# Designs tried in a protein design chat: VHH binders against Stonin-2 (STON2). Part 13

Target 1, 311 residues: Stonin-2 (STON2), of Homo sapiens (Human) (q8wxe9r568to878)
Amino acid sequence: EEEITVDVRDEFSGIVSKGDNQILQHHVLTRIHILSFLSGLAECRLGLNDILVKGNEIVLRQDIMPTTTTKWIKLHECRFHGCVDEDVFHNSRVILFNPLDACRFELMRFRTVFAEKTLPFTLRTATSVNGAEVEVQSWLRMSTGFSANRDPLTQVPCENVMIRYPVPSEWVKNFRRESVLGEKSLKAKVNRGASFGSTSVSGSEPVMRVTLGTAKYEHAFNSIVWRINRLPDKNSASGHPHCFFCHLELGSDREVPSRFANHVNVEFSMPTTSASKASVRSISVEDKTDVRKWVNYSAHYSYQVALGSIW
Below, E stands for the ipSAE of ESMFold2; O stands for the ipSAE of OpenDDE; V2 stands for 0.75 times the mean of E and O plus 0.25 times the DockQ between their complexes.

## First folded at step 5 (VHH)

Design w4 (from y5c with S109E Y110W; framework vhh_enristomig; at its last look DockQ between E and O 0.01; V2 from the best seeds 0.00; counts 0 for: pae O 11.7 > 2, placed apart)
Fold by ESMFold2, look of step 5:
Structure w4 (fold): chain B 311 residues (1-311), chain A 124 residues (1-124)
Amino acid sequence: as target 1 above (311 residues)
Amino acid sequence: EVQLLESGGGEVQPGGSLRLSCAASGFTFSSYYISWYRQAPGKQREWVSIISSGGSTNYAESVKGRFTISRDNAKNTLYLQMSSLRAEDTAVYYCARGGEDYVEWDTGEWFDYWGQGTLVTVKP
């Protein structure tokens, strides 16, 4: 009957170093949305794991929400919907509000730091330009330290993984160039026997090869896009990377641009987890004891990885 | 051994004031939430006030504006300053130790140690 749902969404952005995949810069923006169905006066209080509240929480048992983190975080640059009493927040760090009825809305947003030491996977990329020949190779490896001590079989997946390799405008024609026998495919297939630096073991010679997912040029991004629906893959073995390979043979050295992209873009989502470890510790609805309360977490990651040396 | 010892109770006229103390020993007082409860004859124990380890406070509606909870961590002592006393405030007052993180203050189940109590009587 009566209920309130709190959606906590983290948006990670950053820059990751070449070679060792260290996080060089990071920003996390957290947005909190409310959807509620509450009758009568509906004065609500939301308690976050705000470090300034530690040791000062006073809540009823019925208002305590389950949490999986013991971490306390710093909230930066808090911005609120007009329904939030900002004076109460300044005095007690409690988010006091009267929600819009039956209407999903953004209650607040704030910035945090990335709470983990590593990303869920690493990406190593090498490029080489030799005359009119261009090669790009990537090795994607699942990180053992993203959620320290978590069983890999129960790890929250990365979904809709997209790795984008910017393509100079001068090269777009080469992805549609005719061959002696006809138009070459820009799509790649998963080949279990394939290895970098060789032609396909299946006898196929596509411009691009992957061991997982698909790869093709996408005009909307002006990029070659390597797409993976879900990581880790059900057949992933610890220690073995997932690979992308691309070989281009340009018409002449004159087609080699004077400027070359120095990073790739990585984007994916993780359901039921957070990048910041922001957590809802309590939800109170004034003068009510029978309200159903839910909290959902999700994270979206979008970052750049520097291109590694070829060897 | 954890101990909580209340003192300062007595007889007082309506409208009067009284200050209760709760001396704590056997634990790190400054790390804990501490609460006052009271029990009038023939009634169930009821919550009066709570103070967090960080100094934040809350009060039952029946005492709001008349009672003030405080703590002195250097003396390991909890206080309840009561003013504008009424006949309804007649009860045995108890202090109770809660947790270190946060406290479910509307139930005594979160409180693991209780004092013996001090009697406050407000005469008509």
Scores: ipSAE 0.247, ipTM 0.696, lowest interface PAE 3.7, mean pLDDT 80
Fold by OpenDDE, look of step 5:
Parts: sequence; C-alpha cells; structure tokens
Structure w4 (fold): chain B 311 residues (1-311), chain A 124 residues (1-124)
Amino acid sequence: as target 1 above (311 residues)
Amino acid sequence: EVQLLESGGGEVQPGGSLRLSCAASGFTFSSYYISWYRQAPGKQREWVSIISSGGSTNYAESVKGRFTISRDNAKNTLYLQMSSLRAEDTAVYYCARGGEDYVEWDTGEWFDYWGQGTLVTVKP
C-alpha cells in the first residue's frame, strides 16, 4: 500500500520579559517533512493554509485533508528542497514536488508571525539573596490569553515542560549527595498544597520543593531542572499556580557570585502547530487514487525568561 | 513613508553619559517593537536593546545596567540613555523598527527599517 506522511513542525524561540511576561523577541520557523512510499515517479501537490491561496484553492474532494484551524497564514522566507518546482509555487502557490522515496526529508520551511499574543503559560520568578542564603521561587500559571486555554474541550496541552535554572559552578556541589550507587543529585520534595510564599527554611542543607512535577540538578544542562509532564494539570484548577522553591545556604557570602543567571530557560512541546497555525489543506498524488495520506502536527517552544541582573 | 532619524551622538569621555534619540514617522510608532543597534569600526553590527510596544525592555549583556531604553509614543521618539560609557561603546548607533508582533533575535535581519545612525565616540 502506498502512503505519504507530512510532518508539520513549529519551532518557537524567543525572549520573555520579567514580570510582564511579554514576548520581547521571537522567531517561528515551520518545517515540513515528507515520508513517502510511492511507486514510480510520483508527482505530489501540497496545499497549505497560505493566505495567497485563499479564494483560489482548487482541489479534488478526495485530496482535501481534515484540519482544525480555519486560519490563513502568511508565509515568509520560504525555502524548498530541490525536488520542489519553485516556479509553480511562485505562479500558483502550489507546492509541487517529486518526493524522495522511502526517506524522511525536509520539503520546505518558512517563517511566520507568532499566531498568539501570549505563551501558553506564564512564569514568575523571584530571587532573594541574604548574606550566604539564596532563595529562588517560581510561579507557573496557565495563560488565559492563549487561545487553546480558553475552552477545556479544545484544550491543547503543553508536554514535557522543562524549566531550567542555571546554577553557578561553585554551587553544584551543594546539590549533589553521596549514595550507595554513587553520587546523585538532590531531588525536590513534592507538596501539592504548598504555596511557598511564606516558606521559612533553616539549616545548611539545600531545600527544593515543587507543587507539581520533579526538580533536580542535571549536569547536562548545568541547571536545576523543573520537569512537568503535562500542563495544564488535570488535578488542579486552571488558574491554580504551580510553584518551584529552592533554598540554598552557602558556607560564605563570598561564594555568592556578583552576577547570577539572567534568565530561566523554558522548553516544551505541543501536539499542534500552535505557533504558526500552519495546516495542510490538501495532498494530491497524480495518477494515484489509493494512497494513504497522513499529517502530523507539532510545536516545540524554547525561550528565555529574563530575570535581570539577579538570579 | 517610514522614517527613522537618530540624533544625540557625539564625543564623550570614559565614564560619561549620553542620550540618543530616534525620531520616527510614517507609521503607528506605538504599535511596533523598536531596537537600538550599534556598529563599531571594523566590527559587525550588534544588538544593544529592545523595547516592546507594551514597554517591556531587554538589553545586551555588554550594556546591561548602563544603558536604558525608553519610548515616548506621544512624540514618536525612542531614547537610549547611556551611562558609564566605555571606549568599547564607540560605534554608530542605529534605530531599527521591528514588527508589531515579531522580532527575530539579535541579528537584526528581520527589521524592515533602519535609521542612518548617529556616531558615539568615547575617547579619553
């Protein structure tokens, strides 16, 4: 059986301001990958929700692909694989190509404006330094300004959420402990009911707490990494904040750097092209009527939240 | 026609202060992200600071704590207050218009309009 799979993936990168959680800078790159198993010299046509196609879309019923978005988008800086007829694209905005057989390849990429006004969730981080004591607290809340968060029935989750707090190298030793199996990282305690706003901690041992997910120092990132499998949390109210808390008491205030990390790193994925709203509207394979057609959508977000000069 | 006109450049001693202005015209200034860039002789252009339409700001590490970006939407003017100036701050400073909702990192590649620049010279 012959088949063609189209993978549409957004890549969001950017910088978010402290406090206001405004997007200061961002870049949205959408990549389309093709995997096809088609006999002979197959000629394929891909139709996107390109605004320049609106009103001029001519496709067979059998070639129409289901889509959840009704939006039309403007494509910028389109780049194509060599198998694409770019002249056809420029003249008609149809993506005509002869796919490589039995190999996944990038057919095209383009940039778009971010389709939303806000990110799916906000992250507020507060840092305090008192002598040799350092505290970091974060509050994570789902954003009501993100369209997917407005209706629970159409909620699109954030998956594999990773929040990274860069740790000065001199502090790393404080987050490691000796175990029977060797050296391991200190893990955060989970307390779902905690707010941490008024938390007082005493003692020389580092303390980490989370209300959701897990947190530990990860050497690969040289950071304390707060991991959450899925947002929003199914067991919490939509507006309920999730918290991260870290308390560190250093041996001396001299161990406190003059400058800390200026940002927190955030990464997560979504099972839709939520950044671009790019969609495949049609797939045509010439002279073939029995081709299975698949479209997969995803987005990966990677951005920094500014903290200023103090981490 | 969209125009950006930088002013306020000049010669200043190390440790001194200078305020740059960028006068904007031909578009709805308040709706756009605006950035400062600079280019030193023989060096590549580098991003200095950005201010969003909502007033949020960010700075390059090299100028953080010393420079302050601001905007007056009523006057269609962008400002850069520079303090504690250093020799390495010597450059032509440019104002650049970003998008209403889009600015690509610090490359400046996607800024659509640039001023002619104003020269800042920090010299002992």
Scores: ipSAE 0.005, ipTM 0.248, lowest interface PAE 11.7, mean pLDDT 88
ESMFold2 (binder alone), look of step 5: mean pLDDT 81; pTM 0.814

Design w5 (from v3 with N58Y; framework vhh_enristomig; at its last look DockQ between E and O 0.01; V2 from the best seeds 0.00; counts 0 for: pae E 20.9 > 2, placed apart)
Fold by OpenDDE, look of step 5:
Structure w5 (fold): chain B 311 residues (1-311), chain A 124 residues (1-124)
Amino acid sequence: as target 1 above (311 residues)
Amino acid sequence: EVQLLESGGGEVQPGGSLRLSCAASGFTFSSYYISWYRQAPGKQREWVSIISSGGSTYYAESVKGRFTISRDNAKNTLYLQMSSLRAEDTAVYYCARGGEDWVEWDTGSYFDYWGQGTLVTVKP
């Protein structure tokens, strides 16, 4: 059986401001990958929700692909694989190509404007330094400004959320503990009911707490990494904040760096092209009527949240 | 026609202060992200600071705490207040227009309009 799979993937990168969580900079790159198993020299046509195609779309019923978005998007800086007839694209906006057989390849990429006004969730982080005492707190809330968060029935989750707090090299030793199996990282305690807004900690040992997910120092990132499998949390109210707390007592004031990281790193994925709203409207394979057609959508977000001055 | 015109550059001693201006015309200034870039002799152009249409600001680590970006939408003017200037701040400073809702996550290659630049020289 003949088959063609289209993978549409958004890549979001950017910088978010402290406090307001305003997107200061962003870049959205959408990449389309093709995997096809077609006999002979197959000629394929891909139809996207390209605004320049609106009103001029001519496709067979059998070639129409189901889509959840009604939006039309403007494609910027389109780049194509060599198997695409670019002249046809420029003249008619039809993506005509002869796919590589049995090989996953990038067919094209393009840029878009971010389709939303806000990111799926906000992250507020406060850092305080008092002598040799350092505290970091974060509050994560789902954003009501993000369209997918408005209706619980159509909620699109954030998956594999990773929040990274860069750790000065001088502090790494404080987050490591000896175990029977060797050195391991200190893990955060989970307390779902905690708010951490007014928490006081005494003692010389580092303390980490989270209300959701896990947190530990990860050497690969040289950061404390707060990991959450899925947002929003099914067991929490939509407006309920999730918190991260870290308290560190250093041996001396000299161990306090003169400079701290000025940002937190955030990464997560979504199972839709939520950044671009790019969609495949049609897939046509010439002279073939019995081709299975599949479309997969995803988005990966990677951005920095500015922390500003900590004192 | 979209135009950006930088001014305020000059020679200053280390530790001194300077205020740069970028006069914008030919577009709705208040709707756009605007950035400062600089290019030192023999070096690549580097991003310095950005201000969003909403007034949020961000700075390169190298200038954080010393430089302040601001805008006057009524005057269609972008500013860069520079303090505690260092020799390494010597460069041609450019203002660049970003998007209405975004700026490319790169070295400024996607900025569509640039000024001619103004030279800042920090010399003892």
Scores: ipSAE 0.006, ipTM 0.276, lowest interface PAE 11.4, mean pLDDT 88
Fold by ESMFold2, look of step 5:
Structure w5 (fold): chain B 311 residues (1-311), chain A 124 residues (1-124)
Amino acid sequence: as target 1 above (311 residues)
Amino acid sequence: EVQLLESGGGEVQPGGSLRLSCAASGFTFSSYYISWYRQAPGKQREWVSIISSGGSTYYAESVKGRFTISRDNAKNTLYLQMSSLRAEDTAVYYCARGGEDWVEWDTGSYFDYWGQGTLVTVKP
């Protein structure tokens, strides 16, 4: 049977301020991929919520796709696969193409701005370096509307959350044996009465703890990486912050920089949603009326968050 | 078993100074984050300051630059040096120990043990 699938994928990047969690810099790159199984000469048209066609769309009623937004967006820096007639786009804003047969390909990409006012969660981080002692703490809190007490049917999770804390190369030897498991590890330690910071002959070994997910040093990133499968966490109370803690004692011989890195890197994906509110409003396949049409949305976020400080 | 005992409260004129102490027993003091909170009559309990096991300090904006938290792990004692006191600093001051489930200190929700408090009164 004949079908066409349109995948709309947003890639958010940006910088978030250290003290007020404001988005200081952001942009979104949107990629549209096509996979089609069509016979004959299959001229296709793709209708996006391009503000330059608002009020002037000419499409057949059977080609209209269900949408999740009424927003119209501005498309910047559009770039197209060779199968797209770019002259038609520049003259008419119509995306006219002949798709590759049975082969997933990138039809087009363009840039937009982030369509929301807030990110799904905030991250507060405090660091200190005092002599040979380093401490890092982070608090992750879901933004309003993303907490676990929201209706699950309207909730889109953040998946595969990765928070990276850059570590100077001089400190790498201190992480070769450290690994911290999630809440189960913390609960087991509490039951045994373990303590932090008591007098110890092993003072150069790091201690890492999380209340959700895992944390360990990963050589691929030269960073401590805090990984969380899904946010919000279904097993946590609404509004409950998630915490990362690290305590490290360094050697005394010129291993200590004056401060930790200035930023923490955050990365995650959100299925079935968009960062730009880019939306497919229509899909037309010329001279065909019995084609199955599918649209999928997803977003990936990668940004920097400033570190806090103490005195 | 776990005990926290505040002392050093009293009456003072505006601009004056006080030093609060919190004597801890029944746990390994040096391993825990310890915090000061305060509660004025008719108001919710407010976070004041916290000190980590490693000596890192944090302060609420309302007291930053006027209050200094410190600890003496050899004496199992937490201190709060208060200076430039104002009428709005009048409150009962509490020390609190975080538990192994320590996460969020700003709300006080994650502190397992609290002292009875010591009253600080700054004359109008």
Scores: ipSAE 0.000, ipTM 0.102, lowest interface PAE 20.9, mean pLDDT 75
ESMFold2 (binder alone), look of step 5: mean pLDDT 80; pTM 0.813

## First folded at step 7 (VHH; framework vhh_enristomig)

Design x1 (from w2 with Y110W; at its last look DockQ between E and O 0.01; V2 from the best seeds 0.00; counts 0 for: pae O 13.0 > 2, placed apart)
Fold by ESMFold2, look of step 7:
Structure x1 (fold): chain B 311 residues (1-311), chain A 124 residues (1-124)
Amino acid sequence: as target 1 above (311 residues)
Amino acid sequence: EVQLLESGGGEVQPGGSLRLSCAASGFTFSSYYISWYRQAPGKQREWVSIISSGGSTNYAKSVKGRFTISRDNAKNTLYLQMSSLRAEDTAVYYCARGGEDYVEWDTGEWFDYWGQGTLVTVKP
């Protein structure tokens, strides 16, 4: 059976401001990969929502793909695999190629401007260092300005969210115990003295608490990692923040460097091209009518949220 | 009131040339895909050529290399330059207005206004 699969993957990277999470720097790179099982020397055409082809598409009905957006985008810095006829692209913006047989390969890559006004959620973080007492609290809120969050019927989730808080290597011993429990499991430490933080005499066991997901130290990242499988959570009320809290009492205040972290790392995926809004409008394999055509979309976000001068 | 008026048809010998015109009025011509179709008596109407609003073109296999579609947006006129004419090209030729952005050209159902046609006869 003849088949062609087109994978469209966005990669967002950048830096976001403290507090309001304004995007200070960003790069959006989109890569398109092809995997095909086609007979003969099959000449293919790929139709993207490239604004320079708007009003110039001439496509057979059989080649039209279901669309994910009505938007048109500007493609910058296009780079192509050698199987693409670059002269045709430069003359007409048509992506014409003969794919490698049974081999997944990168057909092309390009850059875009981030296609949203805001990121899918904001992260606010407050830190406090008093003597040997270190506290971190984060509030995560879904952004109402992000298109996937406006309508629950068309909602697209953020998946496998990782929020990473770098910690000094000197503190690793304080995280050897797996102290990340549900919110209710941690209340015993809070309730022992009826008072939080101000009455603690023990200095070496962190209290980590989340309202969603899990948090633990992960050596691979040298960080406390707050993991959330999916945002928004189906069981959480819209508009309420999701929280992370960490309280650490060190053996002495000499274990606290004067400055050791300026940022929190955020990483997640979405099953859509949310960063670029790139969309496959058509796939043609000559004039063949009996080719199965598949399109997969994904976006991966990896960015830093600034904290100022204190972890 | 949308109007399309074909002209330029006539008799020609095999191997000859003709240029057809389609004068358009009542709409913003430059914003639309426009197509040529043809129909021999007793046969189904068949697609000949299409030009997009941005000037991209395509042709039926039977005419590719022999026919050239063009448009003059300043004069609201569509053209079909026909060369190397054959007896099988004998038909009434129609121009048709398609959509503004994306047009599925393969079926004719996206063309909402049609001209009255102009006859091209290629003598046997």
Scores: ipSAE 0.013, ipTM 0.554, lowest interface PAE 7.4, mean pLDDT 81
Fold by OpenDDE, look of step 7:
Structure x1 (fold): chain B 311 residues (1-311), chain A 124 residues (1-124)
Amino acid sequence: as target 1 above (311 residues)
Amino acid sequence: EVQLLESGGGEVQPGGSLRLSCAASGFTFSSYYISWYRQAPGKQREWVSIISSGGSTNYAKSVKGRFTISRDNAKNTLYLQMSSLRAEDTAVYYCARGGEDYVEWDTGEWFDYWGQGTLVTVKP
């Protein structure tokens, strides 16, 4: 059977403010990939929810793809694979192309505006320095204003959530211990019922705690990395905050750097959804009626949360 | 420095055959998509054919069945075998470097380097 698969992948990058996590700067790149198994000469037409085509779509019923969004978007800085007839696109905004056979390739990319007002979750981080003691706390909450979080039945999760706290090189030694097999990173203790803020910890070793997921120093990122497989957590109320806590006691006040990291890095992916709300409205294959058509959506988020001058 | 150099152009009669070559240097040739384009006098440049790093090929409708794109990675050379040539095939033919094969979350690459072109003239 002949088949064509369209993958719409969004990449969100940006900077968000401390506290309310307002988006200060962002960039959304939408990439469309094609994988087709079509016999003979195959000319394909892809229809997107391009605002410039609104009202001008000429598509057969059989070529219409189901969409969940009614939004129309503006495409910016479109780039095309060589197999696309760019002249046709400029004249009619039709994406006409001859796909490579049995090869996944990027058909096109464009820039869009983020379609949401908020990110899927908020991250608040507080840092305190008292002499040689450094404490970092974060609170993670799902955003009610994010469209994918509105209906529990249709909720789209954040997957492979990674929160990275940059660690000064001078502190790295404190997060590693010697073992028989070499140096190992300290791991956070998991306590789902823990409320952080009042815990006095005494000891020479750093104390890390999380209410969800895992946390440890990862050399590859030069950061303490808080990893969460899925958000929202299935075992917690949607509004329940998740917390990260790190307490570090340095040997002296002199070891406290004058400057800390000015941001926390956040990264995660979301399946079946997009950041741009770009949608494939139609797929047409010339002279072929029995082509299986698939559309997949995904989004990857990578942004910095501003912390100011405090780690 | 990335370089693409086309050769093999010339004058040929209708129905004739011609083989174009594109010599690549300055990059890992085997990793890239490579395309042929052509530009006829007074017309816009049009896509002719493409070959992936993996050897997958595709053609414009106008040349399908008549042209064959191939590559020799050992020689860093792209080829276009043209047969059953027509007057409308008269153009300057260009090779262009595309991107690498798709990798998840890869930024991808687009055509960023072009040769100087080689002229093909089909006339009686």
Scores: ipSAE 0.000, ipTM 0.230, lowest interface PAE 13.0, mean pLDDT 87
ESMFold2 (binder alone), look of step 7: mean pLDDT 81; pTM 0.821

Design x2 (from x1 with S53E; at its last look DockQ between E and O 0.73; V2 from the best seeds 0.00; counts 0 for: pae E 8.4 > 2)
Fold by OpenDDE, look of step 7:
Structure x2 (fold): chain B 311 residues (1-311), chain A 124 residues (1-124)
Amino acid sequence: as target 1 above (311 residues)
Amino acid sequence: EVQLLESGGGEVQPGGSLRLSCAASGFTFSSYYISWYRQAPGKQREWVSIISEGGSTNYAKSVKGRFTISRDNAKNTLYLQMSSLRAEDTAVYYCARGGEDYVEWDTGEWFDYWGQGTLVTVKP
């Protein structure tokens, strides 16, 4: 059975402000991958929701793909695989190509703008330094302004959420302990009912707490990494904040660096959705009527949340 | 300051031709999609045509084959060549700069700057 699969993958990168996480700058890269199993030489046509194609589409009904978006987008900085006839694209905006057989490859990429006003969640981080004591707290809340969060029935989750707090090299030793098996990173305690605010913690060892997920120092990132498998949390009320807390007591105030990281790194993926609202409107295969056609969407987000001058 | 200034409007007989211009200033003209819209008296604003930064074009069905959108990036000017004009083409014509990479065609909601418009009247 002949088949063609189109994967639309968005990559969001950017910087967001402290507090409300206003997007200060961003970049969205859309990548379209093709995997096809077609006999013989097959000429394919891909139709996107390109603003320059609207009203001029010549597509058979059988080639129309279902789409959830009614938006039309502007494509910027289009780049194509060698199997695409670029002349045809420039003249007619038709994406005409002869796919590689039985091989997943990137057909094209283009730049777009983020199609949402807000990110899926906000992250507020507060830091305090009192002498040799350093405290970091974060509050994570789902954004009501994000389209995927508006309807619980159609909720698209954030998966594999990673929040990274850069740790100065001088502090790394405080987050590791000697064990029988070697060095082990301290892990955060999980307390789902905890509300973090002004908490006085006494002790010589770092204290980390989370209300959801896990947190530990990860050498690969030189950061304390707060990991959450899925957002929103199924066991939490809508709008309920999730918290990260870290308290570190240094041996001396001299160990407090004069400069801290100016950002927290956030990374996660969203299935079945896009950041760009790019959509495949049609897939045509010349001289073939019995081809299975599939379209998959996904988005990956990677951005920095500004903290100012204090980590 | 971003500015768009339409010109070239006037009265023309049915079947006649008219060329509109939109002078842009205050931004890198060559980096933006630009559109023409029109609004007839008592009617909603409707999309007419769009041109990409690279010169690719699209048209509303109602004007396709009759209107031609073009741009001169060196002069920061957008053009609309109208031919075979009809009474129903009577409207105030606006140029609009695309602010986002997706659009609402019916309203022009996603264009961030508009000109003041130029009146085109098609009458015998």
Scores: ipSAE 0.102, ipTM 0.565, lowest interface PAE 2.7, mean pLDDT 88
Fold by ESMFold2, look of step 7:
Structure x2 (fold): chain B 311 residues (1-311), chain A 124 residues (1-124)
Amino acid sequence: as target 1 above (311 residues)
Amino acid sequence: EVQLLESGGGEVQPGGSLRLSCAASGFTFSSYYISWYRQAPGKQREWVSIISEGGSTNYAKSVKGRFTISRDNAKNTLYLQMSSLRAEDTAVYYCARGGEDYVEWDTGEWFDYWGQGTLVTVKP
């Protein structure tokens, strides 16, 4: 019959350090979307773990949602859909609204801090340019300090991992040939258990290899994109790094651009998790007693890994 | 340099009132959550009240209804009006600035700068 669904999505963005990927800057944006199927004029209240309402919650037992965290958070820069009574929020921190019927919409957004000390994995990258010889290597390791990695039985994986290495326009022609090999070649997966050293590989043709996932040039990003479906990998030895390697022989050192990229882009999703620890503590629908109530959480991460030089 | 300076403490009879002040300097006061904490001799520091940059407030259960937190952004000053004081309110009172870091607030790690404290004594 009648129902209301609350989707809480966290978007982490930031900059992490070379090598250890310590968080240098971070920013979490939380968006809350509502989809409701309610008859009549249904006045609703949403209860979050807002530190300014801790200890002052007055909510009927039927409206209480399962506890997902013991933390209380600071809501920063709150913005609301027009259906929210902003004066009520500013005076009492109550999120009072009349939802759009049968239409998914963004109820509110706010900023908070990242609730963990580390990211789920680290990416170390080494680059070298020696004359017309260009080499890049990356090592990816799961972080032992990230909470979702702690218990293998309840672990939440990183999904659709994308690591992007910007490619100067002058070098794209080399990846048209390498792109065909990388797009169609099973060789990209031959070295699943190996790690690549810092010793360069000499050859007359460019080479690009991974130990997990796939890598190829993608025009949509103007980058080599290393894609990994899921981390940690079920079929790989625990604790071993996952590697990316690229070796390029340019026609001359004049093809090296005057400016190299200074970062690698990392992007992935973690379903059923929260980067902010924002939590829906209650959902109230006035004058209705039998409303189905659902809450979904998800997090998306998009950040830059600082480098000295790449490409 | 960030600085928080409490004043207004003293001795008071049970049922009496005091008004504490916290003068702030070295930062944009109006942009921060500011809180009062207290520490009785031999006890852990405990949270008393908090006020957001927008003026929203919250209080510990032990002081709700008796204490009122307020701020004057033009004077860069935080206040705590204490009424109906009891012997258990005897403590050194501190003001603290909320940092940008997220931590559990009961431990005080959420707050990155603290004042020197002002003593409030409620006579037995």
Scores: ipSAE 0.012, ipTM 0.512, lowest interface PAE 8.4, mean pLDDT 79
ESMFold2 (binder alone), look of step 7: mean pLDDT 81; pTM 0.822

